# Designs tried in a protein design chat: VH-VL binders against Chromophore lyase CpcT/CpeT (cpcT). Part 2

Target 1, 201 residues: Chromophore lyase CpcT/CpeT (cpcT), of Paulinella chromatophora (Freshwater filose amoeba) (b1x536)
Amino acid sequence: MSASLSQLVHQLSARFNNQQQAFDNPPLYAHIVVNCRPLVHLLPGSLLIEQSYAMDPLKPYRIRVLRAQTRDEKLIIFSYSLSDEQKYWGSVYEPERMLKIEEKDLQAIEGCNYIVRKKNSNFIGEVEPGCRCLVDRKGVTTYIVSKFELTNKGEMRTLDRGHNPVTHEQLWGSLGGVFEFNRTTDFSKEIPYDWIEEWKK

## First folded at step 12 (VH-VL; from m7 with heavy chain W101Y)

Design p5
Fold by OpenDDE, look of step 13:
Structure p5 (fold): chain C 201 residues (1-201), chain A 120 residues (1-120), chain B 106 residues (1-106)
Amino acid sequence: as target 1 above (201 residues)
Amino acid sequence: QVQLVQSGSELKKPGASVKVSCKASGYTFTSYDMNWVRQAPGQGLEWMGWINPRTGDTTYAQGFTGRFVFSLDTSVSTAYLQISSLKAEDTAVYYCARGFYSGYEEFDYWGQGTLVTVSS
Amino acid sequence: DIQLTQSPSFLSASVGDRVTITCRASQGIDYYLAWYQQKPGKAPKLLIYYASTLQSGVPSRFSGSGSGTEFTLTISSLQPEDFATYYCQQYNNWPTFGGGTKVEIK
């Protein structure tokens, strides 16, 4: 389990891009860049994740702190929001700015953690069950249904949907469905050695 | 809308072969996996395996190795199931079903099924 | 393989009834359980996945609960179109299905 945790964090620590998908099918897929970079000064497994349109990489439409840990012999990615998050927009491109993030700035997002399985060298993650990951989008509250597959080849596939909390009807999601990303930059070498040592315990 | 349309019913003799097609539409064919499920008359559902349209990789469930072959024609968004050396016990409805997680998944869309009858 | 046992195998009910179907796994499957509805001569239809998440387009009278080895599908108020066979399916390991529960008209 410790080895899997380490591997998960290493594989997550990267910049991902769906350029090929977006170019092949512009009407169905926006060109998205996902940055997931270790927050080396925080607790082990901490990652800053920014999701941006490729045309405006410094203005993420989503920014969170993820923390991968083992709980009850399971891999869990805990999700946190950032206080005053705007001041950290684009900080994945400026590691010095990332250092300004403190533990006190992190607020756990109830119901938005990912449960992760390892199958055939790939990681499969889903937002935890219960339809509790609530988000407000354009004044409408929905719960998130989110899935991802992370391959050891550097590929990432995601599927995100929003559902009505009462009727459970899907209200939003990509027209094409699955976003397909390729790993373009490796940040895994930034993972602190003390994290790795901690995971070996 | 997502649709999986399968080829029509087949009547075969023992020892013959059959090839069932499953044409996908309404989504990016290579972005999802294709599973095959068998249902013998009056019986339950049996997962046969899956094929990855992106890579062509296949996985066959126990009991469905050898005579069962998954294949693709991505140019027409079609998956195929071929069964060789047919036996009477192969008589069943065969379904294609879309999945996301390489076999560790639920199946959100299904073909209408193809009845294969093996009789002497 | 993981075996799924559904109970009951047959269930007689009337329109408006609350119906509960159980699915028991031979080993822990966490939340990786789906429910399907199948009508005669038709393909299975996904109702619920991840133990409790409703598939888009499925009426809210359907609900799923459970974790580990015990799972239930509930229809709060049975409708005429709900008479069918229901299957559970696990995907914590290679997919396996339950034996099915046929819901019949009383």
Scores: ipSAE 0.817, ipTM 0.933, lowest interface PAE 0.8, mean pLDDT 95
Fold by ESMFold2, look of step 12:
Structure p5 (fold): chain C 201 residues (1-201), chain A 120 residues (1-120), chain B 106 residues (1-106)
Amino acid sequence: as target 1 above (201 residues)
Amino acid sequence: QVQLVQSGSELKKPGASVKVSCKASGYTFTSYDMNWVRQAPGQGLEWMGWINPRTGDTTYAQGFTGRFVFSLDTSVSTAYLQISSLKAEDTAVYYCARGFYSGYEEFDYWGQGTLVTVSS
Amino acid sequence: DIQLTQSPSFLSASVGDRVTITCRASQGIDYYLAWYQQKPGKAPKLLIYYASTLQSGVPSRFSGSGSGTEFTLTISSLQPEDFATYYCQQYNNWPTFGGGTKVEIK
């Protein structure tokens, strides 16, 4: 439904920080910042996401474009990589640089979409089934198991692991490493009104 | 490595109380919810509910909203199931099992189970 | 609320056989289906989740398929250690389990 899609995009449109977790558990958790911000000039539901260590915010370890949509009455977040990623590092802090991202720069990442369910007041999402979201890390190809939960209070928990595509052995990702984020900056007011109106149709 | 180690078997009379423990290790205890699952002798599996170690919130499945109480001691990474006013029909193996979401999940690690036998 | 019906309730097969177990849901559950193996006197062990994703450490002879209301667990070449009861579990809503399929090896 359009109401759930709008709510999902609103709740995603934020900066998230695990500072409390990192400061309470320094040997166990890196201090991570996740910025997720509307790309207002692109198709409805488009968000720039940058994930970085807090001490190095202009050098994200992951930059992607997400596009939240309804497909067959399901909430799906489509994942895209950017051509020439380093050109756009840190642009989530600079809206005028975000405007330079064009549709032609987006490359769909096969098998890496998230299927999202709204349960009670929370959104829970998982990478689509099929073990097809492949990423190379330390010279080894893995498929990603990725889960998130967003609460209506701005809390976000994430779990990310990489597995061998043949043996299914977990090759990376902390066994106890669920990252716990709080919303620290709200970007939801940047969501174009015409996106919301388009979704009502 | 992730482990859930439960307390030993219990033999009780009707009307007594029992408290089953489930000690977690190998992961951050507060990062996952703890679930309880019952299996009566020769029967299938029955989900009883969950407890959220981050908030202390609990949910009990229908049929478990009375004599069954979930609790935690996060200082020792332990979940508890207490059953009061035991009845013969409470004879079962009780499992703890962890899950990532509150109630919408597969269970990737299980305790070894605790047999509670209620007989006169 | 969501009922899972497993078929068959019991089967007997020889080592090396291909074994197929079916789980039918009373309503659509998309891909939110897990399979467990339970050996006598032991806790259930997760085999497959998300309908078809093999859990780490599970032998590759196990596989899962299906979506919506019909799901299948397959053991491609039955081994002596596969004597167990197998359960499906849905998690599209609050968890429910199938009635189980007991596999006995001759």
Scores: ipSAE 0.735, ipTM 0.887, lowest interface PAE 1.5, mean pLDDT 91
Fold by ESMFold2, fold request of step 14:
Structure p5 (fold): chain C 201 residues (1-201), chain A 120 residues (1-120), chain B 106 residues (1-106)
Amino acid sequence: as target 1 above (201 residues)
Amino acid sequence: QVQLVQSGSELKKPGASVKVSCKASGYTFTSYDMNWVRQAPGQGLEWMGWINPRTGDTTYAQGFTGRFVFSLDTSVSTAYLQISSLKAEDTAVYYCARGFYSGYEEFDYWGQGTLVTVSS
Amino acid sequence: DIQLTQSPSFLSASVGDRVTITCRASQGIDYYLAWYQQKPGKAPKLLIYYASTLQSGVPSRFSGSGSGTEFTLTISSLQPEDFATYYCQQYNNWPTFGGGTKVEIK
C-alpha cells in the first residue's frame, strides 16, 4: 500500500492538459490545464493543484491543496481550500511562492475527499459517498459526483457532475461529458526523498 | 438522451453462431466501457465481461472464455457479442450496459436486451 | 469473485408498506454497491449507486444504506408500480449480482 501511495503521488505530480480533445472538438470542450505539484515543505503527500483555462493560466478557476495518504489500507486524497486563494494564484509556476503556503492556511473541505483504488496499473478515484461535497455554481448549490482514472502512461479521464441535494436531479455537467487529459510535464522529481522514506515505515 | 439499442431476437439451432449488436447514441462512444450481461429464463443477472472502446481490449468473466467474443465498430458506435457453437444452455436475454471505469462500475444505461433462443 | 446474498428471495406486501431488502457481501466492498429494479420484460434500471446515492429520476421513496458487507434497499411506501425484481450489484472488483428479490403487491 505504501508503494501504491508513492506511485499515486508520483503520477499526480504533473501538468496535464486536454489539448487534443479541445482542438478536435472546439465547440464542445474548453482547453484546460491542470497543474499538480509537490508542496515539499508540508506534510508528506501535499500537492498544490491549480486548474485553469489554457488561455489564462495565471487565473485558475480552482486552486486547492491535496494530501494523499493511506488510511485503514485505503488510498485517500484529502482536499483543502486555501485562506486568501487569490494571493496564491499562479504559485504552481513559481516554487518559491509555493513555499509561502503554510499548514495554517489549509482548511479541510468536508465531504470532498477522494477514495482511490489501484486497479492493475491504474488509479481510479471517486468523491467520498454521502453527497456531502457541496459547491455553489452560478448561484445554485449542488453536490458533486466526481470520478477520475489515471493511467501509468499519463492519461487521465475525469467525469464531473453537479446534482440537486434534495431531488438528485443533475444540474450541470453533460450526461456523457468526459474530459481526457494527457501529462505534459513531470514534477515527480521534486518529491522529497524523506516523503518516500517516511512511506516505507 | 443516452440510448443503447440492441438487435432483435434470434432463434438458432445448436451448433450455430449468433452476433448481437448494441448501437450507442447520445454520448461519446469511446468515453465509456461496454459491458455484456446474461439473464437466462427465470434467472438472475450474470456479468459476462467488458470491452474498452478506446483500445479494443477485452476482459471475459470466468465461464465466458472461449465461445463468447466481444468486438466493436467505433465508426458506427456499435458493440457486438458473438456466440459460437450455440448450446441450449445459451438461451437467454443478453444485455449491453455502459460503465465509466474498466470493469469496476455501476451500469447507468442498459440496452433493451436481445433474446437468443437455441432449440432443435 | 465476491458473492452477494440477497434476502428475502421473495416478498409479498401491501401498498403503503415499508419494504426492506438486504444484500450481504462475502467480503468487504466499502460503498461500491448498486441497486437495480427490473420489471417483467424490461431491462434493469439503476436505482441507487455508491450504496446510498439516488439515481436521477428515481422516486424519493427509494433509499439505500450500508457499507462494508451489509446493505439495505428501502421502499418507504410501496406503490403498485414497484412490482418488480430487485438486484444488488457490487463493483469493488469484477461485477457480481445478487440473486434477486421478487416483490409482489397484493
Scores: ipSAE 0.696, ipTM 0.881, lowest interface PAE 1.9, mean pLDDT 90
Fold by OpenDDE, look of step 12:
Structure p5 (fold): chain C 201 residues (1-201), chain A 120 residues (1-120), chain B 106 residues (1-106)
Amino acid sequence: as target 1 above (201 residues)
Amino acid sequence: QVQLVQSGSELKKPGASVKVSCKASGYTFTSYDMNWVRQAPGQGLEWMGWINPRTGDTTYAQGFTGRFVFSLDTSVSTAYLQISSLKAEDTAVYYCARGFYSGYEEFDYWGQGTLVTVSS
Amino acid sequence: DIQLTQSPSFLSASVGDRVTITCRASQGIDYYLAWYQQKPGKAPKLLIYYASTLQSGVPSRFSGSGSGTEFTLTISSLQPEDFATYYCQQYNNWPTFGGGTKVEIK
């Protein structure tokens, strides 16, 4: 499990881009950049994740802190929101700004953790069951249904949907469905040695 | 809307071969895996395996190796199931079913099924 | 392979009834369990996945619960169109299906 955790964090630590997908089918897929960069000064497994449109990378439409850990013999990616998150927008491009994030700035988002499986050297993750990951989008509350596959080749596939908390009807999601990202930048070298040592325990 | 449309019913003799098609529409064909599921008359569902339209990789469940071959024509968003050396026990409805992951998945959309009858 | 045992195999009910179907796994499958509805001559239709997530377009009278080895599908108020065969399916390992539960008119 420790080895898997280390591997998961290494594979997550990257910049991902769906440029090819967006180019091939612009009407169905927006050009998205996902940055997942280690927060080296925080607890092991901490990553800042920013999702942005490629045309405006410094204004993410989603920013979170993820923390990959083992719990009860499971790989879990805990999701945190950031207090006053706007001051950290685009900080994945400015590591010195990331250093300003403190543990006290992290707020756990109930129901929004990912349960991760390792299958055939790939990682498969889904938001935990229970329809509890609530988010407001344009004044409408939905729960998130989200899944991803992270391949050992550096590819990432994601599928995100928003559902009505009462009727469970899908209210939002990509027109094309699955987003397919390629790894464009490796941030895994930034993972502190202390993290790796901790995971070996 | 997502649709999987399969080829029509087949009547074959033992020893013959059959090729069932499954044409996908309403989504990016290569973004999802295609699974095959068998259902013998009056029986339950049996997973046969899957094919990855992105890579062409195939995985066959135990009992479905050798005579069963998955293939693709991505240019027309179509998956194929070929069964050779047909036996009477191959008589069943065969379904294609879309999945997100590499076999570790639920199947959110299904073809209408193709009845293959093997009889002398 | 993981074996799934559904109970009951047959269930007679009336419109408006609360119906519960159980699926038991031979080993732990966490939450990786789906439910399907199949009508005669038709393909299975996904109802629930991830143990409790309702597939889009499925009526809210359907619900799923459970984890580990015990799972249930519940129809809060059976409707005429709900008479069918229901299957559970696990995908913690290579997919396997339960034997099915046929819900018939009483």
Scores: ipSAE 0.784, ipTM 0.925, lowest interface PAE 0.8, mean pLDDT 95

Design p5
Fold by ESMFold2, fold request of step 14:
Structure p5 (fold): chain C 201 residues (1-201), chain A 120 residues (1-120), chain B 106 residues (1-106)
Amino acid sequence: as target 1 above (201 residues)
Amino acid sequence: QVQLVQSGSELKKPGASVKVSCKASGYTFTSYDMNWVRQAPGQGLEWMGWINPRTGDTTYAQGFTGRFVFSLDTSVSTAYLQISSLKAEDTAVYYCARGFYSGYEEFDYWGQGTLVTVSS
Amino acid sequence: DIQLTQSPSFLSASVGDRVTITCRASQGIDYYLAWYQQKPGKAPKLLIYYASTLQSGVPSRFSGSGSGTEFTLTISSLQPEDFATYYCQQYNNWPTFGGGTKVEIK
């Protein structure tokens, strides 16, 4: 599984945007930028992810630390929140600020890890089963259904929606449906060589 | 609301061909893959394969290579199944069904089915 | 090719009964298992995916459980509209379906 884990981290280590989709569909799709960049000083597979509107790239609506690992022969992306998130907004553009993020700042988010499968050179991922990834939105608790596909050509499709934990009714989701991103900047050369060596065990 | 509307039933003789259509609405056609599923009379469900509307790539399950061809017209959000050199054993209901991933998924929406009857 | 064996293939039940249907896979499929309901002359309808996640709009009397090689669909209190044929489907690899379980009124 070492080769697939390395490939997953390489393909995740990029900036993506949905500019073509937003250009073609302005009322349906906001223009989103996703930055995912190696945290080279942390445990192998650690990535800082910032998701923002393109008009306001320094104020992400979501900032997380991801950690891609192999567990029990499965590819898993562990999700972590950061203590004092706003302090780190925009740091994905400033490697010196990224270096200030420490392991002690990470808090695991229960039920929100992604189970990843490699299929035909693509990675497909989905929030772990059990409907336990809870998010509050406007006073209502929902569980998130989140799926992604990531191709070796730098294409990323994502689907996110929230459901009532009792009735399973969909309560919110992406306007217009699936977001379609393309890779615009490659950060994979920043991946430390010792991560690759560690994955070889 | 997501809908998959298939063309009407077909009565054909052996050796003829048929083209079943599946028109999608209520979602972005290229965002999901299209699958075809066969159900012979009184029998269960059999996956035939898929087509990726973003790339045109196809995969055919074992037993469905050769005479079965999947195609698309993205300008009208329509998928097609063409069966050539029809045999009596091709008599079945043919369903289109959408999935998020290429062949590694549940099918959340199905067409109503198209009965193809092949008889002498 | 991953084979799915459903049991029973047929059952008779009354309104209000608890119904349990089992699907066994020939190899491990983790949680990648869906359940469908099909009524005569109609397309299959997705009930449950990811082994236990209820599809939106499906009544809560339906539930799914299991992982690996053994999975169960349960209808806690059978209703008149639940008389149908039920299929399991795996998607850990190229899709395959179980043989179906026909649920009829006693």
Scores: ipSAE 0.689, ipTM 0.879, lowest interface PAE 1.9, mean pLDDT 90
Fold by OpenDDE, fold request of step 14:
Structure p5 (fold): chain C 201 residues (1-201), chain A 120 residues (1-120), chain B 106 residues (1-106)
Amino acid sequence: as target 1 above (201 residues)
Amino acid sequence: QVQLVQSGSELKKPGASVKVSCKASGYTFTSYDMNWVRQAPGQGLEWMGWINPRTGDTTYAQGFTGRFVFSLDTSVSTAYLQISSLKAEDTAVYYCARGFYSGYEEFDYWGQGTLVTVSS
Amino acid sequence: DIQLTQSPSFLSASVGDRVTITCRASQGIDYYLAWYQQKPGKAPKLLIYYASTLQSGVPSRFSGSGSGTEFTLTISSLQPEDFATYYCQQYNNWPTFGGGTKVEIK
């Protein structure tokens, strides 16, 4: 399990881009860049994740801290919001700014953790059950349905949708559905050795 | 407006072959996996396997190897199930069903089913 | 393979009734359980996935619960259009289905 955790964090530690998908079908897919970069000064498994439109990479529409850990022999990615998060927008492009993030700045987002399975050498994960991952989008509160697949080839597939907490109807999500990303930059070399040692325990 | 539309009913003799089609629309065909599920008359559902439209990779469930072949024509967003050397016990409704996690998922959209009857 | 046992196999009920169907797995499957509705001559329709998440477009009278090895599908108030056969499906391992539960008019 520790090996799987290490592998998961290594594979997540990257910049992802769906440029090809967006190029092939612009009406259905926005050009998105996802940065997952290790927060080397925080607890093991901590990653800063920024999701941005390619045309405006320094203004993420989503910024979170993810922390991959094992709990009860399961892989869990805990989700945290950042206090005064705008301070850290685009910090994935400036590692020195990332160092300003402290543990006290992290706020757990209830119901928004990912349960991850390793199947056929790939990682598949989805937001934990219960329809509890609430987010405000365009003034409307929805619960998030989110899935991802991370392949050992560096590919990432994601599907994110927002649903009405009362009626459960889908209110937002891409017309094309699945976003398909390719790994463009590797940040795995930034993973601290101390993390690796911790995971071997 | 996701839809999976399958080919019509088939009546075959034992030993013959049949090829069922499943045409997808309303989504990017190559972005989701396609599963096949069999249902014998009056029986339950049985997962047959899946095919990856992006890579063409296939996985067949136990009992569905050899005579069963999944294939694709991505240019027309269509998946195919071919059954050779048909037997009477192959009589069933065959469904295509969309999936996300390469077999480790629920199936959110289904074709209407194709009845294949094998009779002497 | 993981075996799923549904109970009961047949259920007679009236409109307005609260209906509960059980699905038991031969081993732990966490929350990776889906429920389908199938009407005669029609394809299965996804109702619930991830044990308790309602599929978009499905009426709120349907709900799912459970984890591990025991799961339940509940219809809070049975409607005329709900008479059908219901199947559970696990996807913690290669997919397998329960034997089905036919809900018929009393």
Scores: ipSAE 0.870, ipTM 0.945, lowest interface PAE 0.7, mean pLDDT 95
Fold by OpenDDE, fold request of step 14:
Structure p5 (fold): chain C 201 residues (1-201), chain A 120 residues (1-120), chain B 106 residues (1-106)
Amino acid sequence: as target 1 above (201 residues)
Amino acid sequence: QVQLVQSGSELKKPGASVKVSCKASGYTFTSYDMNWVRQAPGQGLEWMGWINPRTGDTTYAQGFTGRFVFSLDTSVSTAYLQISSLKAEDTAVYYCARGFYSGYEEFDYWGQGTLVTVSS
Amino acid sequence: DIQLTQSPSFLSASVGDRVTITCRASQGIDYYLAWYQQKPGKAPKLLIYYASTLQSGVPSRFSGSGSGTEFTLTISSLQPEDFATYYCQQYNNWPTFGGGTKVEIK
């Protein structure tokens, strides 16, 4: 399990891009950049994740702190929002800015944790059940249905949808299918050795 | 709208071969895995395995190795199931079903099914 | 393989009835359980996945609950179009299906 956790964090620690997909089918897929970079000064497994349109990488439409941990022999990625998050926009491109994030700035987001399985040498994560991961998008509250797959080849696939909390109707999300990202930059070497040692305990 | 359209019913003799097609539309074909599920007359559902349209990788369930072959033609967004050396017990409706992850998922869209009848 | 046992195998009910179908797994499958509806001559239709998440377009009268080894599908008020066979399916391991529950008119 510790080995799996380490592997998960290593595979998550990267910049991902769906440029090819966006190029091939612009109407269905926006060009997205996902940055997931270790927060080396925080508790083990902490990652800053920024999702941006490629044309404006310093202005993420989503910024979170993820923390991968083992709980009850399961891999869980805990999701946190950041207090005054705009302060940290684009921090993934300036690691020194990331150091300003403190544990007290993290707010757990109820119902938005990912349960992760390791299958066929890949990882698949899904927002925990219960339809409790609520988000406001353009003034409309939805719950998130989200899956991701990380392959050992550096690929990431995501399926994100927003549903009406009352009617359960899908209001937004992957209409054309799964978003397909390729790993463009590796941040795994930034993972502190202390984290790895901790996981071996 | 997502659709999986399968080829028509087949009537075969024992020992013959059959190839069932499943054409996908309404989504990016390579973004999802394709599963095959068998249902004998009046019986339940049996998962046969899956194929990854991105890589071509296949996995066959126990009991569906050897005579069963999954294949693809990504240029026409089509998955195929070939059964060789057909037996009477292969008589069933065969479904293709879309999945997200390598056989460890639910199947959100299904083909209409293809009846394969094997009789002397 | 993980075996799924559905109960009952057959259920007679009337329009408006509350219907509950149970699916038990031979071992823990966490929340990786789906429910399907199948009508004669038709393909299965996904109703619920991840134990309790409604598939888009499925009426809210359908609901799923449970975790671990015991799961339930509930139809709060049975409608005429709900008479069908229902299957549970686990995907914590290689997929397996329950034996089905046929809901027929009383």
Scores: ipSAE 0.852, ipTM 0.940, lowest interface PAE 0.7, mean pLDDT 95
Fold by ESMFold2, fold request of step 14:
Structure p5 (fold): chain C 201 residues (1-201), chain A 120 residues (1-120), chain B 106 residues (1-106)
Amino acid sequence: as target 1 above (201 residues)
Amino acid sequence: QVQLVQSGSELKKPGASVKVSCKASGYTFTSYDMNWVRQAPGQGLEWMGWINPRTGDTTYAQGFTGRFVFSLDTSVSTAYLQISSLKAEDTAVYYCARGFYSGYEEFDYWGQGTLVTVSS
Amino acid sequence: DIQLTQSPSFLSASVGDRVTITCRASQGIDYYLAWYQQKPGKAPKLLIYYASTLQSGVPSRFSGSGSGTEFTLTISSLQPEDFATYYCQQYNNWPTFGGGTKVEIK
């Protein structure tokens, strides 16, 4: 599992975009950029993730900290929000600003971790069971169903939708369907060597 | 609205071949893998394998290598199952079913099924 | 292949009854278990995935539980339209299905 954890963090440490999908299907898909970059000064496996529209990269619509770990022989990506998110917008483009994020700024998001499996040289991940990852949208509370597939060729597919926690009816989701991203920038060389050594133990 | 619409019932003689179609609508065809599931008369469900519409890669379950071929035409959002050298034991309903992960998933939408009857 | 054993193979119950169907896996499959309903002459319909998550559009009287090797599907108050055969399916590895449980309404 230590080799799989290192590979997962390496493959996640990148910039992704769906430019081909957005260009080929402009009525259906917005052009999105996902940056996922090591937080080298924090605990091993920590990544800053910013998701933005390509035309407005310094104003992400989502910013989170992820922490990939092995727990009980499982690959898990723990999800954290940041205190005062707007303070850190765009930090993924500025390594010195990323260094200002501290462990005390991270708040675990209950029920929103991903359980990850390595299958056919791909990583597939899904929000933990229990329907406990809650988000309010326009006054309505929903739980998130979220899935991703990440290939060793740098392809990433994501599916996100929200459901009524009582009826389980889908209330929102990707109207154009699954987002299809390609890896465009490699950040994996920024992964600290001491993280790799720690994972070998 | 997601739909998988399969071609109609087939009556074939032993030794012939058949090609079952599964036309997808209501979603981006290449975003999900297509699976094939067999159900012999009065029997349970048996996964036959899948095809990845993004790459054309296929996987066949044990027992479905050789005479069973999955293919697709992305220009018309259609997946195909071809069975050659038909035997009486191939008499079954054949379903297409979509899944998000290549072979490691639940199947959220199914075609209506295509009955293939192999009889002399 | 991961073998799934369902029990019972057949049951008969009255409208309003609470019904429980079990599915045992030959090895641990974590939470990667789905349940399907199949009515005569129809395609299977997904009810539950990820062991306990109800599929959109499925009545709340259906629920799933379990992890590892033991899983249950529960119908809290059986309705006439619930006459069907129920299948479990694992997806921790290449998909396999249980043998089915036929539910008849008295």
Scores: ipSAE 0.705, ipTM 0.883, lowest interface PAE 1.9, mean pLDDT 91

